# VH-VL binders against UPF0246 protein Cphy_1568: the designs that were tried, part 1

No score or structure here was measured in a lab: all are predicted.

Target 1, 255 residues: UPF0246 protein Cphy_1568, of Lachnoclostridium phytofermentans (a9kqm9)
Amino acid sequence: MRIIISPAKKMVENIEALPVCGEPSFIDQTNQLLTYLKSLSYEEAKEIWNCNDQLATMNFERIASMNLKTKLTPAILSYQGIQYQYMAPEVLEKDQLEYIQEHLYILSGFYGILKPLDGVTAYRLEMQAKVNLSDKKDLYEFWGSLLYNKLREETDFILNLASKEYSKCIERYVTEDVRLVTCVFGERKGEKVIEKGTYAKMARGEMVRYMAEHKISTMSEVKKFDRLDFSYDENLSNETKLVFLKGESNVRDRK
Unless a header shows other numbers, all headers, positions and changes below count from the first letter of the chain; antibody chains aren't numbered by Kabat.
F, E and O stand for the ipSAE by ESMFold2-Fast, ESMFold2 and OpenDDE, each averaged over both directions (binder to target, target to binder). V2 = 0.75 x the mean of E and O + 0.25 x the DockQ between their complexes.
[cut] marks letters that were taken out.
The coordinates of atoms that the task and the answers printed are left out; those that the model quotes come from them. Centres of patches stay.

## First folded at step 5 (VH-VL)

Design z2 (from y48 with light chain S31D S32Y)
Fold by OpenDDE, look of step 6:
Structure z2 (fold): chain C 255 residues (1-255), chain A 119 residues (1-119), chain B 109 residues (1-109)
Amino acid sequence: as target 1 above (255 residues)
Amino acid sequence: QMQLVQSGPEVKKPGTSVKVSCKASGFTFTSSAVQWVRQARGQRLEWIGWIVVGSGNTNYAQKFQERVTITRDMSTSTAYMELSSLRSEDTAVYYCAADLEYSSSFDYWGQGTMVTVSS
Amino acid sequence: EIVLTQSPGTLSLSPGERATLSCRASQSVSDYYLAWYQQKPGQAPRLLIYYASDRATGIPDRFSGSGSGTDFTLTISRLEPEDFAVYYCQQYGSSPPYTFGQGTKVEIK
């Protein structure tokens, strides 16, 4: 089993907390992207980043001096956001770190796909960014099936905890011999499930932690996830989707 | 120049198998995906399946899952589509199409292979 | 599977006129993964538009794609004689199958 998650937009440098244990699998492609980004004017880069002038300026300077081989931070510690806060990688025990190193992948617009302890530098490049590189018009086209193939080489089961923007890179290429299962974290509204972004991110992070703590390896075990007031709903779930509903646990205990 | 060249026309009896080839040139075949599509005379395009060349992983339309096999030979940059238990309804022009070096679009198409199934 | 429905089935127009073709999906398709093809009699399909709105290499600017979600449109701003053909949409935004629409025939009036 491999688990895929989304990166965060915000990144920090932290070279001391955990050791870097590897390099990104597609570092050559990343270098290609970096070279491309370095060739851009400020206005072109700003358009790609789709951010304000302050962030654009900072990122422009960052790219100009970026070195993919120095001052590296473990990927799992570099990303800052709600998902990673709830994952709390900095307080994971040794065996839990080993678990995520083996099973967890982080999708990235810049790096493609990362192991938790891959060394990365801070960047800004979302998967949905439009680029003009080698006749490719965006990063979905740039990465193509490369990321999926990486996963496929290792597993026939992918647990998708990534956002749609990133999971697209994988979902499109799924073949018959691979089972992709997406976890949905939401609230029931009639017969519909409403996903709130904040709670979904929290739940995704917590799920990764949960899986690491319990060394989860089966779908059955994933279904037992019950943190943050989430509980598995069998009726809303299917072979490719696991639905967890917030606030439903009390109803089950009364039956 | 980037192109796909398919094998020649086939005439087959019902119950037999046909294997159509699609040779790629002008692009990195190993970084591509190939889909197979067929079209009966005067009919719509019908998706058969596809293969991710690098991994060899395949997916087939449900209609063909039991009868179709898509493969590739990276050494010759050739994709294959084999359809077994042929029926008269399988009479069609079969096309291969490929993306371009991890492109998400199928930019290049073969010229088509006519497969006729008749008793 | 996602079903694509094209309309109209046949569009009869004269050279110089504007053609508008519709492709409707049974469920939402990412605009990153919607393509339009042109097919002339006796020929293989040719890619016109990918990612819903991006023109393929060598495609004239009179061809344009638009739309999102479940509704997509191919527009030919001014029909040329060589544009009279059958047009297909294809979705590949989710897991296979990558289904086609049934096609729209653009014929000369």
Scores: ipSAE 0.005, ipTM 0.480, lowest interface PAE 11.8, mean pLDDT 91
Fold by ESMFold2, look of step 5:
Structure z2 (fold): chain C 255 residues (1-255), chain A 119 residues (1-119), chain B 109 residues (1-109)
Amino acid sequence: as target 1 above (255 residues)
Amino acid sequence: QMQLVQSGPEVKKPGTSVKVSCKASGFTFTSSAVQWVRQARGQRLEWIGWIVVGSGNTNYAQKFQERVTITRDMSTSTAYMELSSLRSEDTAVYYCAADLEYSSSFDYWGQGTMVTVSS
Amino acid sequence: EIVLTQSPGTLSLSPGERATLSCRASQSVSDYYLAWYQQKPGQAPRLLIYYASDRATGIPDRFSGSGSGTDFTLTISRLEPEDFAVYYCQQYGSSPPYTFGQGTKVEIK
């Protein structure tokens, strides 16, 4: 099986807790994107980054001097934020590290798809960016089927722990020979399931850690996830969607 | 150890200027952004402006635009905030804070500099 | 200018209780430009939450943020003695100036 997760907007550099073990699979495409970004005016780049002037100014300088081969950080340590805090990759045991390196992929607007220990440099480019490169209107078109084809060559079962923004780059190209199963982490609101963004990110990170600790390889084992007061709900789930609900006691305990 | 150390307290007369320094250590100053905020006793935090250290580009709150200048010296890893034409309502603690993670999250704060403006 | 209004002004609770602090913006803000700070008397503010929901480095997991648009919430799941302080929200994306809320004081009941 293979697991996909989202990146994060905040990235750190010069982390030495784990070694860099590899180069991003689509570094040539990343170099095309870097060349494109370097060709933009400040205003064009700010629109692509969809950010405030402080961040646009800082990133414009960073892109101008960026070198894809130096000051590399393992991808799984470079991304920061609540999902990665709950994954806690810096404290992985050797066998857990081997598991995630084999099974986990991080999606990226800039790199496409990353193994956890691929060497990356810090960047800003979200998958929804309106990249106007050649005849491609956005990054979903730019990446096309490349990311899915890499996964398809390695597995017939993809566990989706990524946000919609990122998983769309796989979902649009999935074929009948590969099972794509999405985990949903939410709370019951009447008859509906509502995802609370922060808790969903926590659960996605915790699920990766849970899977690494138990070397999970089957959907049956994934359904047993019960951390952060979540449990699998068979009635709301189907063959392509695993729904996990936060316990009802949470509502009663809030007084 | 990442740290911002600000200059000491200032007592000023109305109509004069004050220049507060903010010295960085333990992180790469040239790739950071620094914001300045102030807080009068018992009041909320008030944003003054920011500087992106590498480019020197600045942005100021409109109310301070005509009186504030934010600068930096990359050789000493120090940011400065100068406020001119001081009034008694400018009495406050002035803070610097840094974003070194390209996220607009200001994780590192100076200890604050008390500026007192009195006749 | 986007005005942030925090409620309640003061929240009196005991250690071990759950605290819920609200921040309401006068105009919609992206959740990516909303932060929460803690400030104790005589100290600089400390960043707790950025991007509405991400914890800053070293912040314990009892702190969580949520919300979007005009309504944002900071939750402290189980108050510890060191959590009694003033809390501010800040927005920093919808044109300068960056603005702060007026604060919510969390005090011992």
Scores: ipSAE 0.308, ipTM 0.719, lowest interface PAE 4.5, mean pLDDT 88

Design z4 (from y48 with heavy chain S31R, light chain S95R Y98W)
Fold by ESMFold2, look of step 5:
Structure z4 (fold): chain C 255 residues (1-255), chain A 119 residues (1-119), chain B 109 residues (1-109)
Amino acid sequence: as target 1 above (255 residues)
Amino acid sequence: QMQLVQSGPEVKKPGTSVKVSCKASGFTFTRSAVQWVRQARGQRLEWIGWIVVGSGNTNYAQKFQERVTITRDMSTSTAYMELSSLRSEDTAVYYCAADLEYSSSFDYWGQGTMVTVSS
Amino acid sequence: EIVLTQSPGTLSLSPGERATLSCRASQSVSSSYLAWYQQKPGQAPRLLIYYASDRATGIPDRFSGSGSGTDFTLTISRLEPEDFAVYYCQQYGSRPPWTFGQGTKVEIK
């Protein structure tokens, strides 16, 4: 089994809590994207990053001086935000770290796909950014089937904990020999499941941690996830979708 | 330890200038941005401007454009905000805040510097 | 200039209760550039939420943010004694100036 998860926009550098143990699999493609980003005017780059002038200025300077081989940080420690806070990779035990290094992949618009201990430098490039590479209209087309094929070499079962923005780069290419199962974390509102971004990110991070602590490798074990007041709902689930509902949203005040 | 330490309180006469310092430690200053805000007693926070430390690029709120200068000294990891032509209405606590690693959030704030403008 | 209007101005509650704070912008802002801060008397503001919904490092999970466009909400699911403070929203998703709301004071009932 292999687990895919989203990156985060916030990244930090110079984390020494874990060693860098690898190079991103698609560093050549990352170099191509870096060359493209360096060719942009400030206004073109700001539009791609879809951000305010402060962030655009900072990222424009970052790209100008970026070196993909020096001052690297392990990917799992570099990404910040609520998903990574709940995953808490810096406090995993050695065998739990070995589990995530074997099973977890982090998706990235810039790097494509990352093992947790691959060395990265901070960047800003979301998968849905509207890039205009000469023969590719967006990053989904740029990456094509490369990311899926990498996963297919290693597994016939992909657990999807990524947002749709990122998981689309895998989902589009899934073949009949590989099972892709998406975890949905939400609250019941009538017959609908409503996903709130904060709680979904918390749950995705906690699921990774849960799986590492228990060395989970099967869908039946994943269904037993019960942290953060979530529980598996078999009626809303199917062969490709595992729905977890937050208990607080399912309780009606009847008395 | 990651922190921002500001210079001490200032008492100034109208028409003079004040320069507030903001010293960073525990993070890579050259890859950060520093913003400045102020808060008069009982009032909301008011944004003054920012500096991207690496390049020295600045942006100021239009209200302050003619009177404020934000600078930095990379060798001492210190940002500065200078406000000239002080008026009694400039009496406030002045804060610096930093974005540590080119993120979009400002997690760290200085302790604040009280600037009092009185005759 | 984008004006942020917070409501209510004051919210009187007891420990253990849920607090819901509103921030309304005069024009649409990207949720990627909406933050919430807590400020206690004599202290600097403390970042709680950025990107409208993401908790800052070290912020307890009882704090959550939501919203988009012109309407944003901060929720404190169970008030603790240390949560009684003033809360500000801030936008930084447009050209300067970046602006703050006038604050909502959460006080002990």
Scores: ipSAE 0.143, ipTM 0.668, lowest interface PAE 6.4, mean pLDDT 87
Fold by OpenDDE, look of step 6:
Structure z4 (fold): chain C 255 residues (1-255), chain A 119 residues (1-119), chain B 109 residues (1-109)
Amino acid sequence: as target 1 above (255 residues)
Amino acid sequence: QMQLVQSGPEVKKPGTSVKVSCKASGFTFTRSAVQWVRQARGQRLEWIGWIVVGSGNTNYAQKFQERVTITRDMSTSTAYMELSSLRSEDTAVYYCAADLEYSSSFDYWGQGTMVTVSS
Amino acid sequence: EIVLTQSPGTLSLSPGERATLSCRASQSVSSSYLAWYQQKPGQAPRLLIYYASDRATGIPDRFSGSGSGTDFTLTISRLEPEDFAVYYCQQYGSRPPWTFGQGTKVEIK
């Protein structure tokens, strides 16, 4: 089993907390992107980053001096956001770190796909960014099936905890011999499930932690996730989708 | 075999323009970058500019920004460097070099093109 | 722009001797993106070292690159007759211009 999650937009440098244990699998492609970004004018880069002038300036300067080999931070510690806060990788025990190192992948617009302890530098590049690189018009085309193939080499079962923005780079290439299962975290509203971004991010992070704590390896075990007031709903789920609903645990006990 | 083949020597008058070509073979040109460098006789290498072939994005040294244009034709796997308003000081051997797959390593160089600017 | 200063200007040595060439940058060159080139008379430059310390394909192991920040070194452990040439460093770790050093001539004593 391999787990995929989304990166965060904000990144920090933290070179001391955990050791870097490897390099990104597609470091060459990352270097391509870096070279490409270095060739851009400020206005072109700003358009790609889709950010304000302050952030654009910062990122522009960052790219100018970016080094993919030095002052590296383990990927799992570099990303800052709600998902990673709830994952709390900095307090994971040794065996839990080993688990995520084996099973967890972080999707990235810049690096493609990362192991938790891959060394990374801070960057800004979302997967949906529009680029003009070679004959490719965006990063989805740029990465193509590379990321999926990496996963396929290792597993026939992918648990998708990534946002649609990032998971689509995997979903579009899934073959019949691979089972892709997406977790949905939401609230019931009539017959619909509403996903709130904040709670979904929290739940995704917590799920990763849960899986690491219990060394989860089966779908049945994933279904037992019950943190943050989420509970598995069998009726809304199927072979490719696991639905967890918030606030319904007490309703089950009353029936 | 991967190689860059440049166009032949040029003799130009001051004030005119020269366009040097650099044809790539043996590698995927669309996933490369090309830099142009010149060298006057007995002088150091001087960086002119570069182009990312896929995007066509360019950057030039400030010294040449007003006079140089670097382009590429992906259909013919050829990069071009055009220098206008030529001066006697522009007399030099001009080199193209390719970075394959944007590795930031220019492993392959053209044989050079001698450009002579004289009245 | 980053200015690269090479030293010495000329290095006179005999075959079999060790050559040490310096390339100093006016500011820190991040990512260790520094290249060394060899150029013989009438020929195009040839890449020797990239990423400060990685040898290009086909380059003998007597060539080695080291350094970081502002100070970089090319070392030829044992000079061969074919090694007498001019050597240039280039930085490409920051945004262009990707400037060259002024070169070091290694000549036979």
Scores: ipSAE 0.016, ipTM 0.527, lowest interface PAE 8.1, mean pLDDT 92

## First folded at step 6 (VH-VL)

Design a5 (from z2 with heavy chain S31R, light chain S95R)
Fold by OpenDDE, fold request of step 12:
Structure a5 (fold): chain C 255 residues (1-255), chain A 119 residues (1-119), chain B 109 residues (1-109)
Amino acid sequence: as target 1 above (255 residues)
Amino acid sequence: QMQLVQSGPEVKKPGTSVKVSCKASGFTFTRSAVQWVRQARGQRLEWIGWIVVGSGNTNYAQKFQERVTITRDMSTSTAYMELSSLRSEDTAVYYCAADLEYSSSFDYWGQGTMVTVSS
Amino acid sequence: EIVLTQSPGTLSLSPGERATLSCRASQSVSDYYLAWYQQKPGQAPRLLIYYASDRATGIPDRFSGSGSGTDFTLTISRLEPEDFAVYYCQQYGSRPPYTFGQGTKVEIK
């Protein structure tokens, strides 16, 4: 089983953190992207980054001097956001770190796909960004099936905890011999399931931690996730989707 | 719109040199790599070498290491392959192929240049 | 160097049939840097597949690439008359030389 998650927009550089173990699988493509970004004007780059002037200026300077082989931070510790806060990788025990290093992948617009301890530098590049590189018009085209093929080489089961913007890089290439299962974290509103971004991110991070703590390897074990007031709903779930609903644990107890 | 146009056929004597040109148009030549491949009549494709246009860095197959030189002129968007000490077995069609933005996806090919080595 | 061995040497089929071509590498091809080319008599090679499974621009969906590591496959789901040609694989994911396979000829039965 391999788990896929989204990156965070905010990144920190901490070369004093845990040691880097390995390099991104598609570092050559990342270098290609870096070279492309270095060739852009400020205005062109800003448009791609889709950020304010302050961030654009910082990113522009960063790209100009960026070296993908020096001053690296482990990927899992570089991303900052709610998902990563709840994952709390900095306090994972050794065996838990080993678990995520084996099973967890982080999708990235810049790096494509990362293992937790891959060495990365801070960047700004969302997967949905529009680019003009290698006769490709966006990063979805740029990466193509490479990311999926990487996963397929290692597993026939992918647990998707990534947002749609990133998971579509995988979903569009899924073959019959691979089972892709997406976890949905939401609240029941009538006949609908509403996903609130903040709670979904929290739950995704917590799920990764849960899986690492218990060395989860089966779908049955994933379904037992019950943190942050979420509980599995079998009726709303199917072979490709696991639905977890917030605030319904008491309802189950009353039945 | 994007294309590579190679120089015309060559007839050479053994021991001489040949220089084939490959002119690029319709894409950013300075952000590409160009590989050279040859094919003798009825034979397989044979990789000769390549050049990264921006840096000028080259790498050659061991078979050609001592006889081949690949260069580029960025001002004219042209790549060159020079093969020296020609032998009869060098008789082949020589192709250039280019990628875009260093993708290593060589989807642009020249039309080929026939080089005949005969006494 | 990485040696690519294609099989079969010749594939005789009729239009409408499925063609399966193999390319085996002597060692693992990194990052799926495997390409497939089509070559017709008197013409330059044409890129079909790159990154092992991505179709080049303008290539019809009847062409598909698969595989990883040392074993790669080009599949033509339904052969068209224009598909009868020689097919080559090339690796470019390791250190040079970026070698080609010896080719598979797809001929009309």
Scores: ipSAE 0.000, ipTM 0.509, lowest interface PAE 12.3, mean pLDDT 91
Fold by OpenDDE, fold request of step 12:
Structure a5 (fold): chain C 255 residues (1-255), chain A 119 residues (1-119), chain B 109 residues (1-109)
Amino acid sequence: as target 1 above (255 residues)
Amino acid sequence: QMQLVQSGPEVKKPGTSVKVSCKASGFTFTRSAVQWVRQARGQRLEWIGWIVVGSGNTNYAQKFQERVTITRDMSTSTAYMELSSLRSEDTAVYYCAADLEYSSSFDYWGQGTMVTVSS
Amino acid sequence: EIVLTQSPGTLSLSPGERATLSCRASQSVSDYYLAWYQQKPGQAPRLLIYYASDRATGIPDRFSGSGSGTDFTLTISRLEPEDFAVYYCQQYGSRPPYTFGQGTKVEIK
């Protein structure tokens, strides 16, 4: 089993809580992207980054001097956001860290796919960014099936905890011999499930932690996830989708 | 066989413009970058500018920024360098060089184009 | 811009000897994006080394590149008659301009 998650927009550097242990699998492609970014004007880069002038200026300067081999931070610690806060990788025990290093992958617009302890530098490039690279129209086309193939080499079962923007890189290439299962974290409104972004991110992070704590390896075990007031709903789930609903634990006790 | 073939020698008057072509073959031109470099007789290599073929983005050395234009035609796999307001000091051999897939490793070089500027 | 300074300006050696060429950058070159070229009279430059230490296709083993940051070296372990030429370094690890060194001439003693 391999688990895929989304990166965070915000990145930090010089975190020494965990050691760097590994290099991104597709560093050559990352170098291509870096070369491309270095060729852009400020205005062009700003458009791609879709950020304010302050961030754009910082990123522009960063790219100008960026070195992919120095001042590296473990990927799992570099990304900052709610998902990663709830995952709390800095507090993972040794065996839990080993678990995520083996099973967890982070998708990235810049790096493609990362292991938790891969060394990275801060960047700004979302998967949905509008880039013009070679004959490719966007980063989805740029990466193509490379990311999926990396996973396929290792497993026939992928647990998808990534957002749609990133999971698309994997979903479109799934073959018959691979099972892709997506976790949905939401609230019930009538017959519909509504996903709130903040809660979904929290739940995704917590799920990774849960899986690491219990060394989860089966779908049945994933279904037992019950943190943050989420509970598995069998009726809304199927072979490719696991639905977890918030706030329904008390309703089960009343039936 | 991967190669770059440049246009023939040029003789120009001061104040005029010259446009040199560089045709690529044997590799994916759209996934490359092309730089232009010149060399006066007995002198060092001088970087002029470059173009990322896929995006069309260009950057020029400050010395040439007001006089040089680098373009590409993806349909013919050809890069161009146009230098205007020619001066006698622009007399040099002009080279194009291409990297593959944005490696910034310019493995392929044209044979060079001699441009002579004289009154 | 990054200024590359090569040394020595001229290196006079005999066939079979070891040649050591230096390229120093005014600031650190990112990601080891340093290339070495060989140029013979009347010919276009030929790529020898890229990424500071990787040999280009078809380049003999006697050519080797090393270094990082601001100091780079091209070594020819045993000079062959065909190795007498001018050698240039180029950086491409920062934003343009992708500057060249002034060159080192390796001549026969």
Scores: ipSAE 0.012, ipTM 0.505, lowest interface PAE 9.0, mean pLDDT 91
Fold by ESMFold2, look of step 7:
Structure a5 (fold): chain C 255 residues (1-255), chain A 119 residues (1-119), chain B 109 residues (1-109)
Amino acid sequence: as target 1 above (255 residues)
Amino acid sequence: QMQLVQSGPEVKKPGTSVKVSCKASGFTFTRSAVQWVRQARGQRLEWIGWIVVGSGNTNYAQKFQERVTITRDMSTSTAYMELSSLRSEDTAVYYCAADLEYSSSFDYWGQGTMVTVSS
Amino acid sequence: EIVLTQSPGTLSLSPGERATLSCRASQSVSDYYLAWYQQKPGQAPRLLIYYASDRATGIPDRFSGSGSGTDFTLTISRLEPEDFAVYYCQQYGSRPPYTFGQGTKVEIK
């Protein structure tokens, strides 16, 4: 089984809590993207980053001096934010780290796909960025089926814990020999499931931690997830979607 | 250990200038942007401007544009805000805050510098 | 310029209660540029939430942010004695000036 998660926009560098244990699988494609980004004018780059002048100025400087081989941080520690806080990778035990290194992949617009302990440098490039490289109109076209093919070589079962923005780069290429199952974390409102982004990020991080603690490799064990007052709902779930609902009486999380 | 330390309180006469310093330690100053804000007694925070430390590029709120200069000294890891032609309504606590490591979040704030313009 | 309006102006609550603070923008603000701060008398603001919903380093999980577009919310799920303070939202979007809300004072009782 392989698990996919989203990256985060906030990244830190030079963390020494865990070692770097590998190079991103698609570093050659990352070099192509870096060369492309370095070729852009300020205004072209700002448009691709879709950000304010403060951030665009800072990132234009960063790209100009970026070196993909120095000041590397393990990917799982570099990304910051609520999902990664609930995953808490810095406190995983050795065998739990081995689990995520084998099973977990982080999706990235810049690196494509990352193992947790791959060495990365901080960047800004969202998967939806409209790069124009080698007549590819965006990053989805640039990456094509490469990321899915990487996963397909290793597994016939992908557990999707990524946001739609990122999982789209896998979902559109799935073949019948691979089961892709998406976890949905939401709240019942009448007959509908309403997904609240903050709760979803918390649950995705907690699910990774839950799976690492128990060395989960089957759907039946994933369905037993019950942290953060979520529980599996068989009636709303199907062969490609596992729905987890947040309880009604949890005052801490509702109001 | 990561901190911003500002210069001490100032008492100024109308029509003069004040220059407040903001010394950074424990992080890479050249990878930061610094914003300056002020707060008069009982009022909301008011943004003055920012500097991207690496390039020295600045941006100021229009109401301050003719009177403010934000600078930095990379050898001392210090940002400066100078406000000229002081008026009594410029009496406020002035803060610096850093957007660290290109993150677009202002994680660290200086302790504040009280500037009093004689009224 | 983007005006941020916070409500209520004052919340009078007891420790243990849930606080809900609103920040409304005069026009849409990307979540990426929306932050919440806590300020106590005589102290600098302290970053609580960035990107509308992500907790800053060292901020306890009783603080949460939510919302998008023009409507944003800070929630304190169970007030502790140290949480009685003034809270500000800030936007620092694509065009200056960066702006702050007028504040919501959370006070005991």
Scores: ipSAE 0.223, ipTM 0.722, lowest interface PAE 5.4, mean pLDDT 88

